# VH-VL binders against p78833: the designs that were tried, part 9

Target 1, 198 residues: p78833
Amino acid sequence: MSFPASTHVYIAKIIGKKGEGDKILDLLSKVNEHVLKSEPFTKTYYFARDAKNPDYIFGLELYDSKEVLENSHKTSNPFLAFANYLTSTHAPLAEPLQLLNFKVVDGHLDKDNLGPDAKDYVLYTEYTGDSATLKQQLTVNPKADTSLIIHSLDDPSLYAVVTRYSKSGIEPGPAEISGATSVSQQVIYSGVGFLNRP

## First folded at step 1 (VH-VL)

Design s5 (framework fv_sonavibart)
Fold by ESMFold2-Fast, scan of step 1:
Structure s5 (fold): chain C 198 residues (1-198), chain A 122 residues (1-122), chain B 103 residues (1-103)
Amino acid sequence: as target 1 above (198 residues)
Amino acid sequence: QVQLQQSGPGLVKPSQTLSLTCAISGDSVSSNSAAWNWIRQSPSRGLEWLGRTYYRSKWYNDYAESVKSRITINPDTSKNQFSLQLNSVTPEDTAVYYCAREYSSGWPFDYWGQGTMVTVSS
Amino acid sequence: DIQMTQSPSSLSASVGDRVTITCRTSQSISSYTHWYQQKPGKAPKLLIYAASSLQSGVPSRFSGSGSGTDFTLTISSLQPEDFATYYCQQSYTFGQGTKVEIK
């Protein structure tokens, strides 16, 4: 593992109303530009569309500490513009925004800086079950470009796995864990942001 | 409800440019849930993907390595269509050409055009 | 490059038969294997997407399954309209096709 113990992982689930995905991603693209230039302790800042619902935006964010999120990221002008849009009278969200907080259990990110124009195919899988069983059975895939095992800070029964393959057609499905319930989300093609800061 | 209509059959001479269009109804070419593909079929090569265009905050194009130096796929939002240009054609480009929608439910090719027979011959 | 190999290349069957077609990839693959039916002179038609999901309007006698490098399309009770060529597809690569012919 190469992550500080203070690392916070956030999974964002942003479910827009029909046609809102484009505006939400446009605002996130502006946030991402600021993050790349001005937020050096943000390790991952990646948002892309769900494969099944184009207005459902998946986000993966890694901060070296909670203070990076609270004191640097949330106070930035582009972030405030994004947040103000989501909470505006226009009401662009179909469901309340979910922002799930995790810690890193094990894994690695892409070796190279992905950049906002990179093509992505990401699998995100949530596992709910006995914590000891999940911790024992979930393993890092050393052949994936990104392979992260993360554990919820709010719900000890929740683990999640993020994998990415940069090569077209190398897209293994989620691991099956006996005695656990799993739900997977595919994130497809290209989004905005980066998986690994240079 | 979604329909793709292609340009009619084509005869193209070797070294010239093949041009085909695919008109879309029931969806938008700039739909954030779709990508728009060209696929060809010949007895010698079977079904062969050529490339796609799609809108995700900006326009993207992807092309198969075998044709990358000769191919352009362009959207036309005003006409709700997309086109294929394939330069410097040879008899090996003789095939039935299909346009197809790739859709964000697991990304299958869920709707196909009727096909355009293209013969490259002098 | 990923290679998709279908087995068999052709088969002969009778109405009412159970038909199974397999698709094998040269590399680990996702659940995003799709199956198509093509009749002579027609475009391919989507039957199954994401390994096991039945496309709207497709008869329930068609089913898909698979994991790892091996995927299957099954027709539980072959009907006269099912004589066609079937293709698997993953990413942007198609199998070579399986022709289902009248016995």
Scores: ipSAE 0.007, ipTM 0.457, lowest interface PAE 15.6, mean pLDDT 83

Design s6 (framework fv_sonavibart)
Fold by ESMFold2-Fast, scan of step 1:
Structure s6 (fold): chain C 198 residues (1-198), chain A 120 residues (1-120), chain B 103 residues (1-103)
Amino acid sequence: as target 1 above (198 residues)
Amino acid sequence: QVQLQQSGPGLVKPSQTLSLTCAISGDSVSSNSAAWNWIRQSPSRGLEWLGRTYYRSKWYNDYAESVKSRITINPDTSKNQFSLQLNSVTPEDTAVYYCARGSDLYFDYWGQGTMVTVSS
Amino acid sequence: DIQMTQSPSSLSASVGDRVTITCRTSQSISSYTHWYQQKPGKAPKLLIYAASSLQSGVPSRFSGSGSGTDFTLTISSLQPEDFATYYCQQSYTFGQGTKVEIK
């Protein structure tokens, strides 16, 4: 699978107050509907719950360029409704919204769009360390449905890996690699959207 | 490598339809990493994007507001080409017309251009 | 309705000069500007995409920088083949062009 060099990856960490996860996903479902119909240069638009906290919504977004994100996606009516809710006086977020900018290093997306209803696990792992060492040690898992290695545009020492696990035979890859100064891993399930545009 | 070759008449009378074709080699018109664009250039308006066609699970078209009511851009997968049809032309449509491949919102390969004059 | 303002409209330069062309957008909603070179009678040629990425086959004397509303194309040491008109582009809008002429 080949990605344009301009491909922009956006990781969203949306930590809602107790009970807000349902409303956040409902709004994102409406955004996703618009993305699917009207934003053809968005390759991935996937938002799902953290396994340990149902009010923590993880987002993985792949755009052919940052220009698609800023000129097309961020100006859409359903996105504005979602963004306005997050910043409303209701104050639905437990922590400030985190939006992280990455580029693709290597990998592939789901060949079939299974969607969140498949109940497959997605693993999101962050690695901090020497950039050259991490680039050499992080490898694509060819047996995973999605195996994506991404490098932070804002922090050269930060890499992340997104791996979709099929419960029917593919085990998650190892979290720890030698040479990383820190490793964090998040298990994600149940949500809205698509990992690879159908 | 990718090449775009244009063909079509250079003279069109006011109120008639302008029709141009762009033949693609080195890539597929149904490539899911490309969009196929028409752009024109005139001294008075400069470089002006007109529209595009592209395949992402289905065929899509996007058109510039200024021409939206008069323009059709169609792919032809069997001939590996795409065409421009611009209806009800006026002298203001006189320009050099280029086809171009975009992989995103930039244009990495261009056709040679076709000078189109709209005159009686 | 986004506008791209390119400056200067023309400049005169000598071989070996450092040339700088600036592009400003009326909206700050995009961080990416692309740059093209056009010689008389020919189609535009992509030089720089996504503000700073050099297109394959383009000489390293060309570079791009900028973010937000202000973007710059630099030619570090002008060569005879670089006398041309240069255009910036953001979204579907092009700048008006900068003609680089022999001094």
Scores: ipSAE 0.007, ipTM 0.474, lowest interface PAE 13.4, mean pLDDT 83

Design s7 (framework fv_sonavibart)
Fold by ESMFold2-Fast, scan of step 1:
Structure s7 (fold): chain C 198 residues (1-198), chain A 124 residues (1-124), chain B 103 residues (1-103)
Amino acid sequence: as target 1 above (198 residues)
Amino acid sequence: QVQLQQSGPGLVKPSQTLSLTCAISGDSVSSDSAAWNWIRQSPSRGLEWLGRTYYRSKWYNDYAESVKSRITINPDTSKNQFSLQLNSVTPEDTAVYYCARVEYYGSGSYLDYWGQGTMVTVSS
Amino acid sequence: DIQMTQSPSSLSASVGDRVTITCRTSQSISTYTHWYQQKPGKAPKLLIYDASSLQSGVPSRFSGSGSGTDFTLTISSLQPEDFATYYCQQYDTFGQGTKVEIK
């Protein structure tokens, strides 16, 4: 699998107040319907709950370019409805919205979009450290259904890895890199959208 | 079948405003995936994109840097059409003007239906 | 601000010839090059989209290839109706055109 050099990756961290996760995902479901039908240059549009906090919605989005994100996606009717809800006087967010900009270093996405398993999850790991070391040491896992390595556009010391295994039984944790710090988040696989456009 | 039909004047004097209209059939100007474009063609500059209008909850416009101070593109939902106004024209604006559709607007988008073209001459 | 440069600017060919036209981009654009045919006095017509996908109704003698910065349009056996100018396009940018003339 290869990605255009212009590919723009968005990591969204949407932390709702207690009970808001359902509404946030409902609005994102409407966005996803539009993305599937009308935004063919969006390769990944995936949102799902944190394993520990059901009101924390994790997002992974891959656009063939930043212009697809800015001029097609962010201007769509269902996206504007979603964005307006998040910024409304209702104030549904517990923490400010985090949107992180990345580029693809290497990897692949789910090919078959297998049905969700109740115990299936996506692992998202952030690494902070020496950029050259992280670039060399982080490697794609060919046994994973998804194994994606991304590098922050805003912070050269930040890399992240997205990994998913659909087969139960063998589930490696994140690689440990000497001199780098890492933070991992487990995301319930079942959610809104797609990891690889069908 | 989508069709784009252009209308407007063929001769405009320097410093005046050029106005062209593109009427749409077979699609809606307010379709929320589409974008409606104006392109011109001259021997000296070739094919040149000028701007687009598109509906996403509200109307948006994008314009080429070379003309953005002089150009306005307006949709008319009641007539299912969109127009081009280009102010303060000079002989350099002499060109064939085309309207064209993008069905799904994005960085990989392509122009699938075109109007017939309008030859515009800017001359005193 | 992507630049698209076509080569050659013009060529002369005979019916039955294999014709190749190239488009080079100043930066990588994946497969997002589209090809148009324009006959004198007519609007451009879409031939190929996404570098290699043939538009419905376009004869199979037309094919496209390439990714990144180098793209090619090929006409495997030139027909009389194929004498035209061909343009590549990505987003808001067009190549300067290649005129295919009768020999």
Scores: ipSAE 0.007, ipTM 0.540, lowest interface PAE 11.8, mean pLDDT 87

Design s8 (framework fv_sonavibart)
Fold by ESMFold2-Fast, scan of step 1:
Order: sequence, then C-alpha cells, then structure tokens
Structure s8 (fold): chain C 198 residues (1-198), chain A 126 residues (1-126), chain B 103 residues (1-103)
Amino acid sequence: as target 1 above (198 residues)
Amino acid sequence: QVQLQQSGPGLVKPSQTLSLTCAISGDSVSSDSAAWNWIRQSPSRGLEWLGRTYYRSKWYNDYAESVKSRITINPDTSKNQFSLQLNSVTPEDTAVYYCARDAPTYDYVWGSYDYWGQGTMVTVSS
Amino acid sequence: DIQMTQSPSSLSASVGDRVTITCRTSQSISTYTHWYQQKPGKAPKLLIYDASSLQSGVPSRFSGSGSGTDFTLTISSLQPEDFATYYCQQYDTFGQGTKVEIK
C-alpha cells in the first residue's frame, strides 16, 4: 500500500437543481486551484459530473489525515465561498449534500491527471454486503490507470471502487461479487482537479 | 398549459441584427427549474440549439460556440418574455427560429423541450 | 459536443407496420436521449424523454429504449398521423432526422 494509515477518503455527492452544476463546478475549480498550490497533504482532489445528470457533481478527495481536511482545507477562502453558496438562501441543492468517509483498503492512483478539458471518465462502483466477503473478493485491477478499493467508516457493509482506464481502453462493467447484496455504478465525466497530485 | 408565442420580423438584410421575442404564458421566465431556449432549423444544418437563459439565484446564459460572438439572449421579467438578438446576419442564418422551454420536471435533465413556440421564418436576403 | 447519428435517414412504411429508428451517440457515456416528432410546418413535439419515458399525452404505441451509445424509438403499429420526421437529441445536439414516409 502506498497510503499512510491516517489517510481519509471522502466521496462527495453534490446534487444541484437543474442549471446549478456549472456554478458548483466553477466554485470547486477555484477551490482546486488553491488545493493544488497550497495544500500539499491533499493527494486527490477531483470533482466531475455524473454522466446521466450534469448537475450531479461527484467528488473524490484523499487527505493524508483528517486534520488536513479540518484545519487546512475547510478553513480556506475558496472552500468557504463554495460552502456558503451551497447553504445560501437561494437553495441550489436538490438533495442534502452527502460526504461519505472511507479508508483505503488497497489500490493505486494513476500518474496522469484528468483536467477540465479531458474527455476521459472515471467509474465509481458501490458494493453493499457482508464485509469480510467483500474485502476478500474485491481486487485491485493492475491494468487500470486508477484502481482504488475503499471501505466506509460510517457503514461497515459498504465498499466502493474507483477505476479509470485510458480513453483508448476497455470500459469494464462492475465486477461480479458473490457476497454483494447490491451493486451500483456511476460513470463520471468532465472534471476539475487531480486524481494524483502532480 | 404552458404556451410560447413568438414575434419579430421575417426579413433581415445581411449585416443587420435579427431580433425575435418569445412571450410566455402559464409559467414564469424566472422559474428556478426551467430554462428558456432558442433553436433554429434550416435545410442545410438541421436543428441547431443557439442558446438559453435561466434563473438560479442569478441569471445565466449559455450560447452555442458557432454563434457565441454575435448572439445575446435576454429575459424580461416584467413582460414575462425572453428575446434573441443575433448580430451581423448572413444568408446562412436563414432558418425557422423556435423558442422552447427546457422542462423543469424531468429528473434534472437538460434538453427535454416540452413546449415550443410556433416558429418564425427568418429570411436573410440582399 | 456529442454527435447524434440516426439510422435510417428515411424509411417507407404502411399503416399497421412496426417502425424502428436508431440513434447512435459518439460518446459511450451518453445516457440522456430524447425523441421528437415534427410534422410539416409545425414545431417539434417531445415524445420520449430520458431514453424510455413517455411524455404525457403521447400514444402508448411510441416507446424508447437504450443506454450508452445506442438508442431506439419504436412505433408498434404505425398510424396515418405518424408520418413525420423524427429526431433524437442529447444535451444541446440533435440528430439529422429520420423521415417516415407512406409506402
């Protein structure tokens, strides 16, 4: 594993009302500029659109520790501008913000970063089921550019997988896991930020 | 229940400005779930989306890249309408112009145009 | 910009026929496709939204299916009022149209 034991992974699900995705992503683009320049202990900061709903913004964030999130990231001026917009009287969200906390089980991040002009995609797959079975059956894909297995700190039955293949590669469907009681997959496209800090 | 009614001149000389208006009844131009679009249709280019205006805490406009430098779409909340201004027209702008509502009720998905204006044939001729 | 390619560009059919029109997108991740009907001299009319949802007031003989890159509009039993041009659409891009003509 190349990740410190203190690493915290966050999956953000930001579902805006129709037309809000552009404003939300613009604010997050400004947060990303600050993170890249000023927050060296943030290893992944990637936000992009759900392929089915362009106003649904997906986030993947990796911090070396929870204190990086609490003391550095959440106190930054661009983050406060973003947070203040989401909680404003204009009520831009269709659903309450979800911020899911995970630990890294296994995996790797690619060296090529997805930028706002990239047409590459990321797959986010959630598995719910018996924790021991899911941990045993979920495996890192060494052919993927990114293959990250994460386990929920809030819900022991929830595992998730983040995968990316180069744009010329094969798009795999979700892995078949005999111990999963449910599986769901999102295709994530047109993002800002970075999957692995350059 | 929603109705869009278009008005504007049908003949425009090359290099002049095309101006069209779309009056809305049964909905508000500032409705926070809708978007208000201009779409044109010509034999050579088919159906082309030109742009939209929509209200989400403030007004936003999106424009197609092909017309971006010469197009303006403006809402008028007092008259419950929105307009198209297209500058420096050429014969290639000859088309039927439609206004259309992007539906507020369909899973937050863009491009579901549930109500259309009657259309305005615009001829650009010298 | 997503490219929408319709097949066929035109077809001839008789009343009572099952008609199928296909739309292919240039991106494998495109999942939100809408279908419109346009009769001569009229504005387009929304038939199907989100690939498979029937618009209120549209006859049940119209149906949509598909996801990813391949989408299909089906008319199960063609009626005289169904002779028209049909368009698929994704985001801000329309297909080139399929004209359904009487045989």
Scores: ipSAE 0.006, ipTM 0.502, lowest interface PAE 12.2, mean pLDDT 83

Design s9 (framework fv_sonavibart)
Fold by ESMFold2-Fast, scan of step 1:
Structure s9 (fold): chain C 198 residues (1-198), chain A 128 residues (1-128), chain B 103 residues (1-103)
Amino acid sequence: as target 1 above (198 residues)
Amino acid sequence: QVQLQQSGPGLVKPSQTLSLTCAISGDSVSSDSAAWNWIRQSPSRGLEWLGRTYYRSKWYNDYAESVKSRITINPDTSKNQFSLQLNSVTPEDTAVYYCARSLDYESSGYYPDAFDIWGQGTMVTVSS
Amino acid sequence: DIQMTQSPSSLSASVGDRVTITCRTSQSISTYTHWYQQKPGKAPKLLIYDASSLQSGVPSRFSGSGSGTDFTLTISSLQPEDFATYYCQQYDTFGQGTKVEIK
C-alpha cells in the first residue's frame, strides 16, 4: 500500500499507575468506536498493553493528515472524556504522557482487523543515530503482516519500526543497525482498535 | 478483614527450586481490584519486589528484571491462594520472603503501588 | 529504572524528639511515594501513601511531604513504639531503610 505524503503518525506511550491500564483501555475502547464509525481518515487506531507492564498502554495512530488529528479526532466527545480522565485530579499516570510525532518513510499495514483473542505480539523498536544511515539501512520486511518505518518529525536522529507477524512460531527480532542505538518493546496483540481500517 | 498466611520450606539447597504459597482470606485471588505480590528482604539487598499476579479480564504477571528468567508466580482460584516458584537458587536468594496485596488506583484511594496487607514472612536459607 | 536513596541510614533519638527522614528519587516522574514502618521480626506496615496521606489507624504525629525528587517522613514527637526501621517506596522500588534507634 501507499500512504498520503501528509500522513501523520502518533506514537502514544501511556504509562498508568498500577491498576490503571483497564480504565485507560476502557476509555480508549469508546474512542475507537467513534473512530470506526465517524473518522474515515484515520487509517490506524491501535492501543494495547506492554508485554511486561499491563498498565503501560502503547498506541499507534495513523491519520491522513495532522488536520484529521487536530480538528476531527481531538474534538470528539469520547476523546475529550479520555483526555479529561488523564489530566484529572485523580492523576492516573505514573509518567507524563508521551505523544511522539512521526512521518511514514515506508511500509505496509495488516489487511485484517485485530481479534480480541489474538496471541501474537506487535514489536515496536526505536533507533537513534545518523539520519541518513538509518534511512538507508532500515528496510520493510515483506514477510511481516505489518512492517512500518517511521521518522520523527521532532528529532531527525530518531526512527522507529513497527512489525507484526500473524503466523505462529516465527517472530523476527529487530534489525541491528551499526552505529545506532535501539530499544524494543513488545506489545500484547489483543487490544483496542485496528492496525488497518477495515 | 483481609489476611495473608504464608507456607513453604525454610531450607533449600543451591540449584533447587524454592516454592512458597500465600493463602488469602477476606478477599478473592481473582479480585479485579487487587494484585498479589512477592517481596523479599535480605541484609545485603534490602527490600526487593519480585513480581505480581492479578486478574483483569485475563491473568497477568509482572516480574522484576533481576529474577524474570527464574521466577513464576501462579494463582490458584480453587484454593484462593498464589504461589512463588524460584528456580536455580543460590545463597544470594537467602532472604525473608513476604507476600503482599496492592490495589488498583480507584480501589486504593490513590495509592496504586502501595502494599497495604502483608503476610507474616517466611525465612528462606539457601545453603548446602 | 527508579533509584531511591534514603538519608540518614540510621539515627539515634529520644522520646519526644522530632525526627525527619528523607528519600530522594532518581526520576521526577511520580508524585506518589509511600512510607513503611518495620519492627524487628515483623513485616513492614504501610504508614503513609501518596507522599502525604496517612494510612487508616496511623497516629497523626506521622506526616509526609515532598514532590518531584525529594520526599520526607516526619515524626513530630517520637514515642517508644516508633523505634523501628522506616522505608520509602516509589513504584516497585524501595529505599535502603533508615533505622531509628533509642539514644
Scores: ipSAE 0.006, ipTM 0.453, lowest interface PAE 14.9, mean pLDDT 83

Design v1 (framework fv_vulinacimab)
Fold by ESMFold2-Fast, scan of step 1:
Structure v1 (fold): chain C 198 residues (1-198), chain A 121 residues (1-121), chain B 112 residues (1-112)
Amino acid sequence: as target 1 above (198 residues)
Amino acid sequence: QVQLVQSGGGLVQPGGSLRLSCAASGFTFSSYAMSWVRQAPGKGLEWVSGISYSGGSTHYADSVKGRFTISRDNSKNTVNLQMNSLRAEDTAVYYCAKDQYDFWSGYLDYWGQGTLVTVSS
Amino acid sequence: DVVMTQSPLSLPVTLGQPASISCRSSQSLLHSSGYNYLDWYVQKPGQSPQLLIYLGSNRASGVPDRISGSGSGTDFTLRISRVEAEDVGVYYCMQALQTPYTFGQGTKLEIK
């Protein structure tokens, strides 16, 4: 496997009030600079806007372990500045912060850093259903630049898939799994951070 | 609206056991740490236990270590406190509280209604 | 364990007058990030405790501007600029820099 067995995945859903997306991404850009320079055990630190709501910031974070997240990432000065802003009396969030905890089932990350092509997107799909069925039917797409299958640590019926293709307009849609409920989100490819650490 | 609804208190003899439960709603339960805080009659607040968002890390005050076990069920949005080998000094109102752990901010922003535990013969 | 000490323990106040409560920690609560991991709670008669101030000086949602927190390191103050009847209760500081979290003894604010 390309990921340590201890790899901890966070999916962050940061839904800001109107106009807050810019400030949230600015703070995350400062966190990302620190992560890239000083947190070598963070494999993915990627934040970008929802395609339909510019104040909805989607995050994908991969840490070699939960201890890296807790002892290295969450104790950094730029992270604490970001966290304090979100929990401040200014109340910039439209909805409570959502942090979803996953483990890697299978997959790969693309070798590219964040690109400038606005037509490219990352597709994030959540599947809820029978765990055995989802394990069998969700497979890595070797033709994708990124194809990552993750399984919730807190809800065994929840799986998620992250995909990216380098060719816009011809990307396959999310797989349909009979008997499972799915919800998909398109995320603008260009954002803050990196899908695969340089 | 955030709500924490507690149950499981009561009267128990010294050496006995009780399990307290706290049912959460109105927030993403699986993203936050939870704490238990108690208050003996006429006394101040004492933090007794905490559990991380996933249940992978637990912490206890020395006064309860080895006797109390905190656990959570994220599929049911519940946090539980299993209290064994109860002593008279464990008599208190027990509160569950949401801990803003996801940012390591370490503050208890919402509290349950409290559950009375009385340990007496 | 970090020891938290409050003063005074009993605070009789006339309505409309200011009130101040001090909290001291046995070690610095100032993290290298610049945040003080010190929170204030109030417990009103017959009610659960509720958060007033977090991280030294930030007001919790719904807390009026007349209530403020200040201080750094080992010395902290909760101030009420004008005491109202609804402020009656026991006030606690709590450190959350390390587990176990520890509370001060509590300060009972009463209208005289």
Scores: ipSAE 0.000, ipTM 0.438, lowest interface PAE 19.1, mean pLDDT 85

Design v10 (framework fv_vulinacimab)
Fold by ESMFold2-Fast, scan of step 1:
Structure v10 (fold): chain C 198 residues (1-198), chain A 119 residues (1-119), chain B 112 residues (1-112)
Amino acid sequence: as target 1 above (198 residues)
Amino acid sequence: QVQLVQSGGGLVQPGGSLRLSCAASGFTFSSYAMSWVRQAPGKGLEWVSGISYSGGSTHYADSVKGRFTISRDNSKNTVNLQMNSLRAEDTAVYYCAKGRYFSKHFDYWGQGTLVTVSS
Amino acid sequence: DVVMTQSPLSLPVTLGQPASISCRSSQSLLHSSGYNYLDWYVQKPGQSPQLLIYLGSNRASGVPDRISGSGSGTDFTLRISRVEAEDVGVYYCMQALQTPYTFGQGTKLEIK
C-alpha cells in the first residue's frame, strides 16, 4: 500500500465525562454518514472506545490533504453539530479535545468496518525517542489486518503505531523498541466508521 | 423519517427458492449494517443474517448457512435475502432491520414479509 | 452460540403496578470496553419489534423513564415502574456481543 505525499493523519483523543461516550459516538456516526457520502478524499474515519474507560474515544482519520479537512470536513453540518456539542455549555468533555497531527511512514489498512463480533482488537501505541532509531526499528506487521506507522509533524521524537486484529484469540501487546526513551499505549475496542474507504 | 419497505415472500414448496427485498429511505443506507430477523407463527425472534455497510462481510445463523445469501445494492438503497433449499421450518415473517455494530442494534425495522413453505 | 433465557414467559400485571423481566446469558456479555452488549426490544400486537434499551441500560429515543434496564455480565433485568396500557406486548432481550445474535424466548406482558 502507498499513500500520497500530501496525506495527513489525525489522531483524536476525546475525553468524555461519565456517561457521554454513547452520545459522542452517535454524533460521530452522523459525521461518518456524511463522510462516506460526500467526502471521497477521506480515506479513514474511525472512532472507538478506550478499553479502560468507555467514555474516552480514540479517533483515526486519514485525509488526502490538509485542505480536505479544512474545506470539506470541518464545514459540514454533521461535523458542526458534533463540534458544537463538545463546546456547548453542557460541557461533555473532561479535558479539551486533542487532535494530533501525523504523516504516514509505512503500513496498510484493511477494507472492512468493525465486524459484528464486538471483540475486535485495536492497539494504539506511542513511541518517543531518537527519530532515526524509531524509524529503523518500527516495522509493519504483515499478520495484522491493519498495521500503520505514523510520525508526528509537531514532535519529531514521536512515532505511533495502529494495529488491528479482527479475529478472536491471542491479543499481542505492543512491540518493545530498542533505544526508545518512553512508550505509551491505548487498547481500544469496538467503534464506528471505516479504516479504509469502501 | 426512516423507512424500511419490504417486498417478496409468498407460498413456496419445500426445496424451492424465494428472494426478499428491503428498500431503505430517510438515512444514509451505505453507512449502516443491515440484518434479517425472522419470527415463526406464534414463536419468538431469530436473527438470520447480517451484512456490513460495504457488503464486504456477511454472517449467518447456523440454521440457514449454505442455503441463504444476504446481499446489498448501495446504489439502490436495498438489502436482499436469497433463500434457497427452503424447508417447512423456514416458515416465518421476515423482518429487515437497520443495525449498528457499536451503540444500537436494530433501531428501525421493516414491516415484515410472510414466507410460507408448505406443500 | 450464546443462549438467552427469559423469566417469566407470561407476565399478567394490573395497571399502575410494577413489572420486572429477567434475562440470563450462558456467557458474560460484559466487553472489555466496560459495556454489556445486551439490548431489549418490545413487539406490540400486530407491529414490528422496536428498540427499548441498548447496551444494558441506555433508553432508546422516545422511551419513557418508567422503563429501565439494569444488570451486568450474565444477569439482566428490565423494569417498568408503573405499567400503562401501551406497554402490552412481548418483550425480548438480545445479546449483541457476537454473531449469531440471539434472543430470549420472549415475555408476554398483558393487563389483568
Scores: ipSAE 0.008, ipTM 0.461, lowest interface PAE 13.3, mean pLDDT 82

Design v11 (framework fv_vulinacimab)
Fold by ESMFold2-Fast, scan of step 1:
Structure v11 (fold): chain C 198 residues (1-198), chain A 121 residues (1-121), chain B 112 residues (1-112)
Amino acid sequence: as target 1 above (198 residues)
Amino acid sequence: QVQLVQSGGGLVQPGGSLRLSCAASGFTFSDYAMSWVRQAPGKGLEWVSGISGSGDSTHYADSVKGRFTISRDNSKNTVNLQMNSLRAEDTAVYYCAKDHPYDLSGYMDVWGQGTLVTVSS
Amino acid sequence: DVVMTQSPLSLPVTLGQPASISCRSSQSLLHSSGYNYLDWYVQKPGQSPQLLIYLGSNRASGVPDRISGSGSGTDFTLRISRVEAEDVGVYYCMQGLETPFTFGQGTKLEIK
């Protein structure tokens, strides 16, 4: 599919201390309600647990522009509640919050979002290597429900891929690319938000 | 290809010291917690130590606490286990293992080949 | 420390037949998130251990459908629906709920 040239992608890695995942997702659920109602230029707002660590919250956010993200930060009460919790004296995070900046290279997102009890997952893979090689070798999988290729705005050698397969019940492993290193994370599909705005 | 390559084992006398090293490749090393697991000859697995991705948090089994020190050098993609005051009961094959992103959860999906440590008089 | 107990410790099985291994923990491994912090590993002869199942029931990459994990709280089971020659090895359950992580004593699966 097609995305505006101004589209900004943010990958959030929110690593809570043991037991914090529920509270973090509860706060994000309230942010999501505001996003759905009041932020029509946010095209993806998806947060879900790492498959192994329920306190590790993965986020995928697509905004039509950088300004959409900045406005969300400044005006939304649910977002401020979320942000204030993460930076509170309670210190709920095990590691500093990571918010990684990307642009869309190519791809598409799920047509339909599954409900919260879906028995499925999203695969997030980071590739580090020669930029030209990665751009050439990373290709959209038309058989996937989601197949999104993104390129870091901060590190030209970093690409990432997001995939989901609803039909198989089993996700194929990440593509192997000669000369590049890769790291994959399996994320429970059922989460807060949406991969494709309803 | 994700790989862990170990070195530094050998034979030492009781009370001696050894330093085990584990070199990582094929993944963003600093993003993953690392563990050491040992196996005495003919026995089961025993988790001995772990370190968070940043290196800020370290954990030890009671059997090695105060004698072993886990550390990592993220600029060199290595995790190390410094073993002091070694005892005969520390004789084992020592494995390094890639744990979960950022902090320990026991999700050890990639293991090194193992390094034999023999403590004998 | 959390104590992990496996049974049986020795499991002779005929090719093509099912096999089951039990694992019990001294305290609940069910976290407030709803996940059970129990993993299964196998160590094949002469090899390093390898991850089979994580968080109670999720198969690791490359693990065949004939191997499954189930259970919750303190009682867990690893099942192989049809044993193949490649399944020979020692199987370990492990709790990842808290450090120090602890393994069961291991179950040696052998073809009879």
Scores: ipSAE 0.000, ipTM 0.487, lowest interface PAE 14.8, mean pLDDT 85

